# Designs tried in a protein design chat: VHH binders against o59646. Part 28

Target 1, 363 residues: o59646
Amino acid sequence: MKNPKFTENQKEIEKEEFEFLQKLNFIIKESLELFNTNLKNSMKFINYITLPIIMASIESKSFNPFSEIIEKHIAFILNSKMNSLGYKFLPLGYSSDLTYENDNSIIHIDIKTANLENPSDFKDTVPLGINQSSYPGVLDCKIRGKNIKADCKKIKVYPNIPTTYNNKLTITNALLFIYPDYKEIIDEIREDYIAIRELISINLKDILTPIEGSLEEFLNYKPSNEKKRLEPILDNIVRGYFIHDKLRHEFSENVEKDLEEFEKKIIGIAKKLKEREIKPVAILSISIPNGELAPHYDDEIVSGKSWGSSFRYHYKKSGNSVFKGLDNKASRAVFLHINKEYLPVLKKYFDPITVYELTEKRL
Short names: E, the ipSAE of ESMFold2; O, the ipSAE of OpenDDE; V2, 0.75 times the mean of E and O plus 0.25 times the DockQ between their complexes.

## First folded at step 14 (VHH; framework vhh_nb_b201)

Design x4 (at its last look DockQ between E and O 0.05; V2 from the best seeds 0.00; counts 0 for: pae E 20.0 > 2, grease 24.6 > 24.2, placed apart)
Fold by ESMFold2, look of step 14:
Structure x4 (fold): chain B 363 residues (1-363), chain A 119 residues (1-119)
Amino acid sequence: as target 1 above (363 residues)
Amino acid sequence: QVQLQESGGGLVQAGGSLRLSCAASGFTFSSYAMGWYRQAPGKEREFVATIYRGGSTYYADSVKGRFTISRDNAKNTVYLQMNSLKPEDTAVYYCAAWGSTYDFEYDYWGQGTQVTVSS
């Protein structure tokens, strides 16, 4: 019934979390120029990436075409730099492959990207998978402001990450990269791509050597529960035509005219992506409370809206974004980079903004 | 500097043959589709033939079966073999390079070579 005080063990946990946050922030801040250089090098190949991005946009709900590239470059930096701090790479799970170990702790780092025009992905909150936290989430039973007749606040959703591994402390951190909106660029061509797939589908019978047996039955067969054979064949034809320069003139001239026009649109999209600023609008580093700190963060770590399949850490809900057991009031969520041209819009979503500043220390 | 230089034009009697050549420099020739276009006096420029990087070819209906496009990537040259020529084939013939999604290059045009077919 009384608000519990932090135990000495809980205070020690927060000291370790804060110390690691400082080390991580230093590594990333020191490496921003390398990250930007590596990203620019990947962009030299934008013409090869653009069609795969367009194809993926139909199956993916993500609108950040660079999410995988960003994660890979940050993983390279972390793998290179964490060794200098005495950590060795140690993957332990499906979605937490950025895992490291030293004598005292096991570190999980999760990389997130967010669209600046979708603030629910980054404003005062960070979404976490069940493999990205050790803190149990409170089950949220509210439906549009109505309380359900159940004491759902007593129900905990338990994550897959333990609070310790064989007495080594679990430390979890998120790196959140906020990017400009790319939706307008991708939406411009998505409907055209869908139309091209349909055009190819309609014309398979008219120009291809007949497949033995019924073409309709062949294409409608489902090798799995998820997709008919037609879908992979359409994707294959798209790759063959546009990437490998094959299958030209297998369709009528009017169909090939449309395919060539779409190829010009792919080139135009690649130019727009190349001209778009690829640097993040902001980079936020977030220390996720360890589960042994319960109940001190129960108001901030809740199950996702789909109840029991994910978590959210509300790192700024009620103005509490600090290490609650430490006297220094250090922030658990710190900006490592802000593109100054976007500062006015960032202040619309974040006020105050806590920024990590490097201090030159030579000791 | 990008250059497309046509050659091989001239005067020929109906039913005769000509071979046009286009030497290319200043860009990655093997990564471009190459083509031929023509423009008769007082008319718009019209498509004649294209050859893609992989060797696939495409022809205007008016020249199918009479013209053959080919390329030699080692010589950076595209050719147009024109057989069974007709007076309506009289035009300035232009070599062109068509941009690919994978080279991010723009279309380039030659200066043209005159082909005149007498009746």
Scores: ipSAE 0.000, ipTM 0.161, lowest interface PAE 20.0, mean pLDDT 78
Fold by OpenDDE, look of step 14:
Structure x4 (fold): chain B 363 residues (1-363), chain A 119 residues (1-119)
Amino acid sequence: as target 1 above (363 residues)
Amino acid sequence: QVQLQESGGGLVQAGGSLRLSCAASGFTFSSYAMGWYRQAPGKEREFVATIYRGGSTYYADSVKGRFTISRDNAKNTVYLQMNSLKPEDTAVYYCAAWGSTYDFEYDYWGQGTQVTVSS
């Protein structure tokens, strides 16, 4: 269906969205050095977080330890800058990561991190939660790649964020930090950690003496919908031993030697992580269309896997923009920062790439 | 007050046997690993044997197969059965207790008992 002609009001909304996109560009670029400095300073704590990172890596879920650090710093910086610009922090628990209010608008900023080696995180689509958009998405009609119901697109999925708050327009922006992969560093020590867990597991009798029942019964206890108690116990022992310097006299000398060796390996991995410059290869800002712009983006904003739980903003390769505006050639997706060394790789996923330059005038 | 009291030491001929005992008080015995160390004249204190909280044992190579460490938690006592004693086993034998809790690590030592093995 040919997108209906947009109204003057819709044009105005888009104008506001793009103006904020420019403002955010200024804010981020102005703060880039500060951001980088803060990240570097955070590396002094790498020894404290290395083991938790390793521990988390056992689960199939890719844990990016740097994501948390980055999110914290960017949140801090943005909060300060937004406040200085007259925006008031609005702590809405059902909203995006950061929400601000001024006299004219409500601003939602979602901070996202992605790994360059995992294109599913940023390629073709931007994942959105129900609290990260004001645009009512359309229900996906496809199940397992097949259309089940042709008219299912008529069903809207409504997010938590309204199009307006108290007659103020909601502006939503996703801020995506793309980082290089450091998985190989973690993979290097993961097997060692698994071995250490096993070692601890087979020697738990030296540490644990249940008051009632057998140790085996104690460890094999499994609450409904949870893992066996053994798993968190092992984690606890690992933390106790390596983080808290406890339990050092609980294991045999042979086991202690192995644990000591593993500790040395942890230190090695920490050094490797520290040597990895925690710099994004790119910072991408995406202006998410306000819900008042419906149905112009109905083909681009689709409900996620589960009804009402998520959305995806799909890329459209048209003209000069990965994310198209209503009637201008400007892109809703712009790079605020790019490491030129990674430009060839980025072009595989983003082509063309639009980069905003720092403006001399504070917006 | 924490106390470790060794007993059972004395003079024995080479090839003979002794059984050392260490009676513990003032702490939760079952929560501690127990061990024996020895110090010969002019030498540094050296590890002999350890029995961990769970009952696992570890021995110095020099005493492996000859000495046996055991514990009785009901009596708060750790034992060292020493068989096939050699003159080189002559030393002051010390009982040790160490353990960890969520809050603290403990390390206690006895006063020692003399073991003399004559040729």
Scores: ipSAE 0.017, ipTM 0.329, lowest interface PAE 6.1, mean pLDDT 82
ESMFold2 (binder alone), look of step 14: mean pLDDT 85; pTM 0.857

Design x5 (at its last look DockQ between E and O 0.05; V2 from the best seeds 0.00; counts 0 for: pae E 20.4 > 2, placed apart)
Fold by OpenDDE, look of step 14:
Structure x5 (fold): chain B 363 residues (1-363), chain A 119 residues (1-119)
Amino acid sequence: as target 1 above (363 residues)
Amino acid sequence: QVQLQESGGGLVQAGGSLRLSCAASGFTFSRYAMGWYRQAPGKEREFVATIYSGGDTWYADSVKGRFTISRDNAKNTVYLQMNSLKPEDTAVYYCAAWGSTYDLEYDYWGQGTQVTVSS
């Protein structure tokens, strides 16, 4: 339950949090061009990662082929900018990946990437790890949505970071980059890859001759909680052939021809990926309440899917904003950037949308 | 002056097909996303489909698999191919354009075209 009374200290904490939201807006906006340029430059390496991307897509999961690149560049740029603003990087192993300190505050920034077509990543809630927030979440006494017993009390799940560190306020911000989906590009090649895996699987005897006679047993080995050994072996063969060029001429001529054809397809997909514009459809910044603001957000901050190892911060639609402050209508969740082309889609998940530019504007 | 002119609406039987067109003028067409909305009587305007400047498409769940949006930049025209039409698809369909740049706040709307699907 939200406490209707706020202390002056809590109001001051909120003020600091919102001020940082504004500051982060400035930092990110000033860095967008640099970010985009760096990402474009990184595409020169796309040929080296195309096959791994294809391989990773085998489970048909929503996949952003550029997520790793994006996260690295964002982290790099943020670190530079934060330093320039007088923040010192803190390499705390028990905290978020990006942690900074100045004279007044400890800043935690969690960078996330999401695909527009995978709303579970951003719809209604934003997930944070146990080491990214100072706000204790609530763990319900529920199993699969049902209470274990009627009188079961909710428990607090405490994160790794305190509300204050060395008398400095800890501020937590989630920064979410939402990108278009590249599924259509990956789907194009996935089936071909599956066929290639099967082809390799059928012809493994050609390259695994040293273990002939025990090959079946070898391949069928299954550790307790893992897939059959065949799976990673196939992956290894694929990498050996296409990445390392070590398994050439080990297969029959016919198989080799098929593999060569697939290689051409990989090149084609690489080209498509390279030509794809890497631009976020939106950048969302969420100020996660400091733990000192408890219990004002207890209904919005609950345990995540890991039920104790993470948190989910729920967007609450009330009035003209989501995840409101204590005593104002300002939203703790704000868009730093939106591509207007995607506004209809974004509104499906984030209606209303509040955007920070020079001033806060509701869209 | 920005103009969006819809055409292709009409009466069709359930299970039938229609193709809507929207001719655009007065702006750099290739830089804008184009989309379709619809409004049924007594209901709020709802999103149907959009095609972005880059060619990507997005559909409402209710029309996914049945409707296809496309664009011809040379003709400054966006299309909505509607297949397997249902009575619940009956509405005024509006063409819309919106910018792709960070600073663009322009939304343009057509006058709408009536689509009626009879049972």
Scores: ipSAE 0.017, ipTM 0.254, lowest interface PAE 7.2, mean pLDDT 81
Fold by ESMFold2, look of step 14:
Structure x5 (fold): chain B 363 residues (1-363), chain A 119 residues (1-119)
Amino acid sequence: as target 1 above (363 residues)
Amino acid sequence: QVQLQESGGGLVQAGGSLRLSCAASGFTFSRYAMGWYRQAPGKEREFVATIYSGGDTWYADSVKGRFTISRDNAKNTVYLQMNSLKPEDTAVYYCAAWGSTYDLEYDYWGQGTQVTVSS
């Protein structure tokens, strides 16, 4: 059978998706100076948040603590700009992070981040969760480590978001932010923090003198995992000492010297974080096809790395992924920003195939 | 050096019309999207209309059907035709140029022109 043509309804859906993408592109582009200013204001307080960032990094080797700050500033800007354009914030369960409505549509926008050092998360593709699309994904029968005995042509990954809410059209977008890797800065001091906890542990007697029994007996509430039990107490003492200026001079002079040396290292890390100017390397806006557009995007919206639990939109699989039912063939994925400082690194991952179609025709 | 110069503002009665102009220099006008924004005293600047280099237009809901944005690439000028004006349209109107999606530092703004709509 030949490729089915777009119905008139499908063409109207793509027109509405394209029109919203243009509004979203303009909103974000117009607001980037404000975003940068707001981010700089948050960085004025870097000295107060550096130690909490270091402490949180113990649980994860690759933790990027600044992504939440960036995402909150973008969400604030989106909420303001969407409201001023007549879209009302509409909190829903089991939906994307940012959901809005007007008379004709329900808008879902998801903010996604990717590490510049992991191109599989951003190069020509974007990962999708079941709450971030209305388009069913094709199962990949060749997924590593899986043995699928079913006819893969008959079963798809079905998302939670419907193609319409009553008669209001579902429109789904992703904003993809590519960030530099901050691991090297945090790793510089992580081992020093672990050593400081050990030092405090050895010298707990200086600040915890039980009236009855020994310190070891006091700390020994259960016969299991004594080292794990100590970590909350040690972290509490770290917070007391460095954040709240408590317990100063309660340890021996040698211990106090080591604690003050670590404090100097915290200040040095804060300076390095501030100088990096925590800015996105690149920003892309992506219009995700509505599920009523099936089967036109079946080759591009497929199961991701986890069979049946997530999927990806390969917006560049067959060349430029465009609004296939529109005459102008505008791109569904548009670069909104590139940080020129990272241009040599970005050239390793991006070719002119990521250029917005409208910009190409007008240059 | 980039310059955006608005003109055509003034006082007009409700229901009347006004045409704003913005003359641009110092950049390749035909490659830029041009737009109009407005700001009433004590409020945040709000979007009014955009015209892309290819001619596509986009309007705020509050002005759809009443305002028309257009451009003349030969004169490096963008226009805002404002019809059926209401007192709530009273604001300083700013011309803006919105450039490449890859470079944040190329957004340009004019100094603004006052529009006052009387009852």
Scores: ipSAE 0.000, ipTM 0.123, lowest interface PAE 20.4, mean pLDDT 77
ESMFold2 (binder alone), look of step 14: mean pLDDT 85; pTM 0.862

Design x6 (at its last look DockQ between E and O 0.00; V2 from the best seeds 0.00; counts 0 for: pae E 22.4 > 2, placed apart)
Fold by OpenDDE, look of step 14:
Structure x6 (fold): chain B 363 residues (1-363), chain A 119 residues (1-119)
Amino acid sequence: as target 1 above (363 residues)
Amino acid sequence: QVQLQESGGGLVQAGGSLRLSCAASGFTFSKYAMGWYRQAPGKEREFVATIYSGGRTYYADSVKGRFTISRDNAKNTVYLQMNSLKPEDTAVYYCAAWGSDLSWEYDYWGQGTQVTVSS
C-alpha cells in the first residue's frame, strides 16, 4: 500500500526529530575526547572487574566486556551536556535509558553497544525494547515465516512510550556505539575458567560438608525456569575465593595451587584488556520515528521475537539513505563518528554512510 | 563451645621479635581459615595475615617480609611470627577463624593480645 500522504503536522514532527538528531551530533562529538579520557581512566579499575567479566562470558555469546563501563560514561556525559542545554532529567522507569524534558519536548535516548564482529547487533535492523519507542510496531501473523491464515491482519503492538507527554512531543533516539570485538581475549581465559569451575565443583563436598547427605539434592535443585542451584553456587564460590578471599580455607593445597595459577591468568587478561584501546569504531545515531508518523514506517518497524516485548527498526535501502525521512533524502540513521580505518568494514553493513560533522555553533 | 585464645603478646623493643599463638577449640580446626587482625588505639581493625586450610598465606603489605603466619592442625593452633617489629605495629592482635558453615565470614574471634613495640 502506498504510504498515505503525510500531514503538515507529521512534517513538523519529523523536523523536530531531525533537529534533535543534529543537536545530539554536536553533543556527542563535543564530548568524544572527554568520553575517551574518562573511559581510559576507568581502566585503572580493570583488575577489580576482570573476573566478573570472565564469569559473565561463560555463555558463548558475543560479549563486550566494557559495555557496562561505556554505557555509564555515556550516560554521565549526556546527562551533563543535556542539563547544560536546558534539558531536565526525567527518571521515567518505563522509558529509555535516558529521558529529558525541555519546554517543547520529551527526549528519549537509548544507549546501545555493539561489537563489530557481531553484525547481528547492528546490521539490517536495530533492536528496540517496548520502552524505547513511541511508534506502534507491527506483528505479523506468521509462524515460521508463513501466515497462519491468508487473510491474517497485522497486529499493532504499542510501546510503553506515548507519542506525547503533557502535550510535549516525544523524541526518541538510539545511540549505538560500535566497538571492536574482544572475543579473542575472553575466549582464551574462558576455557581456563571452565576448568576452574569444574575443579571447584569436584571439591564442593569440602565446602558444603555441613549438608552432607543431602548435598546432591541441594545442588540439583532447580526452580521453575531457572538453572540448577549448582551454577550460582559455583559462581558464589568463585567470587568468594578470588574477589573476597574468604573461601580458600576449604580447598586442598593442590587445588589452591591451581586456583593461584588461574589468578595469575586473570591478571594477565586484565593487562591485555587494559592495553586495548577502547575507542568506538563508529557511533551511530538513529532517530526513531514518533508514533504520530504512523503508518509511514509500518514496514520498517515490526515486532521482535516476542509479542509486544520488543521491536526492530529495519534498515531499508531506499534511495540514498538507510532510513529515509518522510519527504526528503535525509537519513534518520547517521554516523556521528567513524574511524576511517574501519570504513571498508562498515560499508559492508551500511551503504551509503552519512556522517554528520561537528558544527561550530551550539544548537 | 568455640574458643580462640591468643597468647604471646607483650612489650618488645623496636627491631625485636614476638611469636603469637592462638589456640582453637570447639570446631574442626583443619577446615577453617585462620587469621590475625590488629587494632591500634583510635584506628580501625586491620588485616594482618591469613592462612587457609590448604596452607596458602596472605599478608598485609605493611607486614610482608616481617611477619609469618603458620598453623599446626594437630595442635589446633595458629601462629604469627613477628620479626623486625616497629612502633607502628603496636596494637591488640586478634585471632580469627573463617568457618565452613556456609556463611563465608569470620565466624569466631579471640579476645585479643596486646603487642607493644617501644621505640
Scores: ipSAE 0.000, ipTM 0.184, lowest interface PAE 13.4, mean pLDDT 81
Fold by ESMFold2, look of step 14:
Structure x6 (fold): chain B 363 residues (1-363), chain A 119 residues (1-119)
Amino acid sequence: as target 1 above (363 residues)
Amino acid sequence: QVQLQESGGGLVQAGGSLRLSCAASGFTFSKYAMGWYRQAPGKEREFVATIYSGGRTYYADSVKGRFTISRDNAKNTVYLQMNSLKPEDTAVYYCAAWGSDLSWEYDYWGQGTQVTVSS
């Protein structure tokens, strides 16, 4: 049970992380109505993206259809506000979602979404990729059996983000948006999509007229996955038919009827997505400890089931995860918004719930 | 074995300057924060300055503007440039390394070098 001393430099790092957290919290909290308005405006166009959402969902069991849309709207708000405060956007090709610089710091902000029905994505924890932290994660060698007697904590999982960029401190934050479950809406149509692909496959010769040797040779082409041999062609025909209004009337009347029924189902799903509550259940702002703060957060930044390919920040592991080197012991994880309709559900997962209150602090 | 060896101390008149050096060996110098502490007769050891591996610095209020910490990773050496010295700066100055990684999880200290500032 070693409790190493915070160096003076580590205390200064925590001061800078706390100050940025407060700045970010103010920006997001002040901008919540604009975020909600922008999100609602994009829902005017949900018809155009519903089929792409369905097609992307084939392999996913936990899917948030608004993930990319949320990122784009938050990016717009942050880019505008951060630039007006003297932060410059950095085009780091393999960085987090949003990267900025000023004279003293390189700022990384990741936007995360979580399904309320999957508490492992948000309850007391936030998942981190190797491009989303500078803190080396601790390997937790927990094995299903009870006979494992190994201490793997000496082996760290090192992320790609350095603790500094030369003289500029790396600061990393996550914005976590918790949403209601959308699985039942997407699963409603997934089987129908698979059936449409098979219908097109059976009738593919109706629209791919033979070219000397080429059609049969192409249809027998064997990609690396036998089950997926025709899927690119089928998905292309789906996009051509439903998005680009092509290939209409190239199939028999019975096939066309089934395609038109599926089109009605796409429209129905788009209406259900538009009507679904798009307000987040909660918005959580998280300051992720810089790697120079090791070992002070080793109990909280852990690589478990991924065995070193990723890790998690357990921001409530030691009770209330705080800025351990600061006298005020401020929380590193703060709620910016709670949808009061979901408060009873949220109380199952969070105790206590600390909510940021807007104060007179203009940037 | 880890070693921190201070040099450059001595006797100087008030208003003068000294440059302390601390040569490090036995660990990966470029990965560690380095610092200076001092202990005057009859007083507790107190913080003077720290330099982070990437060059960020921090100073005690009593020396800010007069002392400058720097490092040379190629020579595994940290420096303390002390200007406008006062008799109150008289102390033994200690080099320290603060780190924790897979191999090094505790503080290292030098033996100290005497700085005496006469009026």
Scores: ipSAE 0.000, ipTM 0.123, lowest interface PAE 22.4, mean pLDDT 76
ESMFold2 (binder alone), look of step 14: mean pLDDT 85; pTM 0.867

## First folded at step 16 (VHH; framework vhh_nb_b201)

Design y1 (at its last look DockQ between E and O 0.01; V2 from the best seeds 0.00; counts 0 for: pae O 11.3 > 2, placed apart)
Fold by OpenDDE, look of step 16:
Structure y1 (fold): chain B 363 residues (1-363), chain A 119 residues (1-119)
Amino acid sequence: as target 1 above (363 residues)
Amino acid sequence: QVQLQESGGGLVQAGGSLRLSCAASGFTFSRYAMGWYRQAPGKEREFVATIYSGGSTYYADSVKGRFTISRDNAKNTVYLQMNSLKPEDTAVYYCAAWGSTYDTYYDYWGQGTQVTVSS
C-alpha cells in the first residue's frame, strides 16, 4: 500500500529529483543535434565494426548494433554538459554508468537502450541492476508455475547505492534510448556467422597445427575451470582472418572460398546498417525514486527474474501508468525527445506521453 | 495537395487473402512513415501496421504473422498483404502517412477501403 502521508523530507527529495530531471531535459535537448550528427559520423567506420557487431549479437536476441556507440557518445556529452553545470564527475565504481557530484547531491545516470521490436524492454517496465538505484525493491517471491507465494514482506532487494552519501542526496536517473528495428539485418547475418564459426571449428586442426606444435595436448587438456575454450579460439580466428587479414592461407581452398563469401556478406550488412536510421525513436528519462521515499513505490519497484541481483521499475501496473510523483502532479518519466514519425507506435505503449518544455529557468 | 488513395478492398472468405494498396501524392513519400489503420463498426480506429521511412515495420499483435506491410518508394505506394483473414478483420482500412519537421507534425489519411471477411 502506498503511504498516503509524506514527510517534508520526502517532498524535498522528490523536488530535487524532479529538478534534476529538468536539467537533464535541457542537456539532452541542447545536445540532440550534436548527438545525431556524431552518430552519423561514426557510421563512416561501419565497415570496420560490422563484424564485431555481429559477433557480439550472438549473445542477445534483442541486440542493438549501435548500442556501444550510443552509450559512449552520450557519456561524452553528459560529462561535458554536467561539468558546465557545476557537477563533478565522480567515478565510484560498482555503480551506474555515470556518477556526478555537486554540493548537495550524488547523481547516478544509467544509459539504457531498447529496440522497438522488443517492447518488453520499455513498454511496461525497465530493468534495473543493483547498482542503478537506491530504492530497496520488493523481492518477488512468486514461484513460477506454482500458486505458491512465500511471505517475503521483510525481504527486499537492497541495491549497492545508498540513499545518501555523507549527507548528500542520491539521485538516480535512467536514460532510455529507444531505437528502430535492426532485427532483420542482424538475423540475416547471424546465422551465417554461426555457420562460419562452425566451419572454422571443423577445420580447427588445420589452422592450429602449423601454429601450435602441441596441439594434441592442448585439445586434450580440460581444466576444471575452463568450460568454454573453443569459442574464444574460434572468435580469435575470425578476428585474425577478417579484421587483421591473417591466417588466410591456413585453410583449405574450399574453406577459404566460404570465408570469402562470408566477407562479402559482411560488406553487404555494413551497407544495410549504414542505410538504416540511426536516430533514436525516443529518449526517455526516468527518475528512479530515492530509497527514502519507501514504501510509496514498493509495488512499482520489484525484483526481476534474478532474485536479489536485479529489480524492475514498472511503468504500468494493471494497465495504469505509475509514473506519477508523490503528489501525483509530476511524472517521473518524461520524454526528452520524440521522433514524431514513430508517435503512433509510441502512443500504443505510452499514453499520455509526458514531455518537458525546454526552459533555461529549469536549470 | 496531399492525397492517399486506397484500393484492393472487398469481400473475402475466412482464411482468404487480400492485398491493399495506397497510392500517395503531394508529399515526399520516402521521408514519411506509412501505415494502415482499421475501423470496425462501433469501434474506434485501431492501428494495424506501419512501415517507417527507414524501412522498419511494426504490426499490431492481432495481425502479426498474418499481415505484411511493404512500400515502393519509386511508385509512392504502400501495400498491405493480408493473409489468413478472419471475420474479426472486417473493417474499413485506412491508409495513413505521417512525418515531422523540427517543429511540426503532419499526418494524412485516406478515405478508406472496405474489407469484409465472411465466415
Scores: ipSAE 0.006, ipTM 0.224, lowest interface PAE 11.3, mean pLDDT 82
Fold by ESMFold2, look of step 16:
Structure y1 (fold): chain B 363 residues (1-363), chain A 119 residues (1-119)
Amino acid sequence: as target 1 above (363 residues)
Amino acid sequence: QVQLQESGGGLVQAGGSLRLSCAASGFTFSRYAMGWYRQAPGKEREFVATIYSGGSTYYADSVKGRFTISRDNAKNTVYLQMNSLKPEDTAVYYCAAWGSTYDTYYDYWGQGTQVTVSS
């Protein structure tokens, strides 16, 4: 079967997408030193957020202590620089938080972070939410090792973002920051934190006196289908004791000794987090095809892990992932930064990767 | 090998005009945004103008209305037409290119050409 030809409108769409990719790449590449400086400034305050990071680590099966900090610093840079390119901030609902406009386009930028130890989040692919693409994804309803339940060729995974907004072209991009996994540092203390919660739990009678009923009945109560009262009480006591210096000496001396030892461990973890040079392992800039380009990217934009509620763009599936309708065959996915110390690890996932010294590039 | 070669600099009286050229080789010119920066002695390098592969242009506020950037993809050349020149425009002007060789982003710079604007 022959591949359909690109229409002239589709070629014009790709020209606009390519031009924006060039603008975005320039801003990010120019701003790498500012990003690194801003990140170091946040790390000056790591002592104040280490315990909240530890507490959050037990509430989620997946954990990324720095993802939000990185994303907010990049968002600040983009919000500060997009006016210089003639774009103005345009908050919309049910869209990317980083949304901008000029006379011809509505721009959506999503900032992704991925752990180097979880290659399914970055190797040849990028995950996309419903608000991060305008391209309907292919839904594969054939599951290996099971009876075929349905022929899903007539339906797709439909995103929230339209291909145009009142004749302004939708342009969607992702910035993917690959970083080392810091989970091992948090895991050193995670079991100690769980033990401290249990220690506080069995000693709550020292600081709580029920007015009505038993303490056990009070703590086991669940309003609706929420957690027992015990859980938020433990969280509150931990915050009071370690962040606010409250409740000190309200427990027995043996309990206080264990709490003080844990406090020393928190300080040690904070030092490890502060001393880690948090630099991107790599930064990848990705132009996500507009939905009007269907069917040309159908093999590359498919349903994600949650059937029908997310996407993946396999930007390397057909080779180097180019603007298929442009004669110059420019790449839709570009490395803006590679930390040379991680090049051997990156080459296990990406081959080839070309790295040149800066002085050689300038001549 | 990638090469960017500027030309057209020189000495000009205030209010005059110059046209800078930058000939490019060693890369697919149509994949690259092209631009100009300038640097006066003792000052930081300053953005002047950019032209993207699709033809869009962007200028520093200090040169808007006086400078025009253009490109000729058939000749692999980018130009900077500088009109109404002021002594404050005196600097070394650098041609630059931003884009990718493969799946990796690069920036390339020329050696610079001197522009001197006298009163």
Scores: ipSAE 0.139, ipTM 0.656, lowest interface PAE 6.0, mean pLDDT 81
ESMFold2 (binder alone), look of step 16: mean pLDDT 85; pTM 0.865

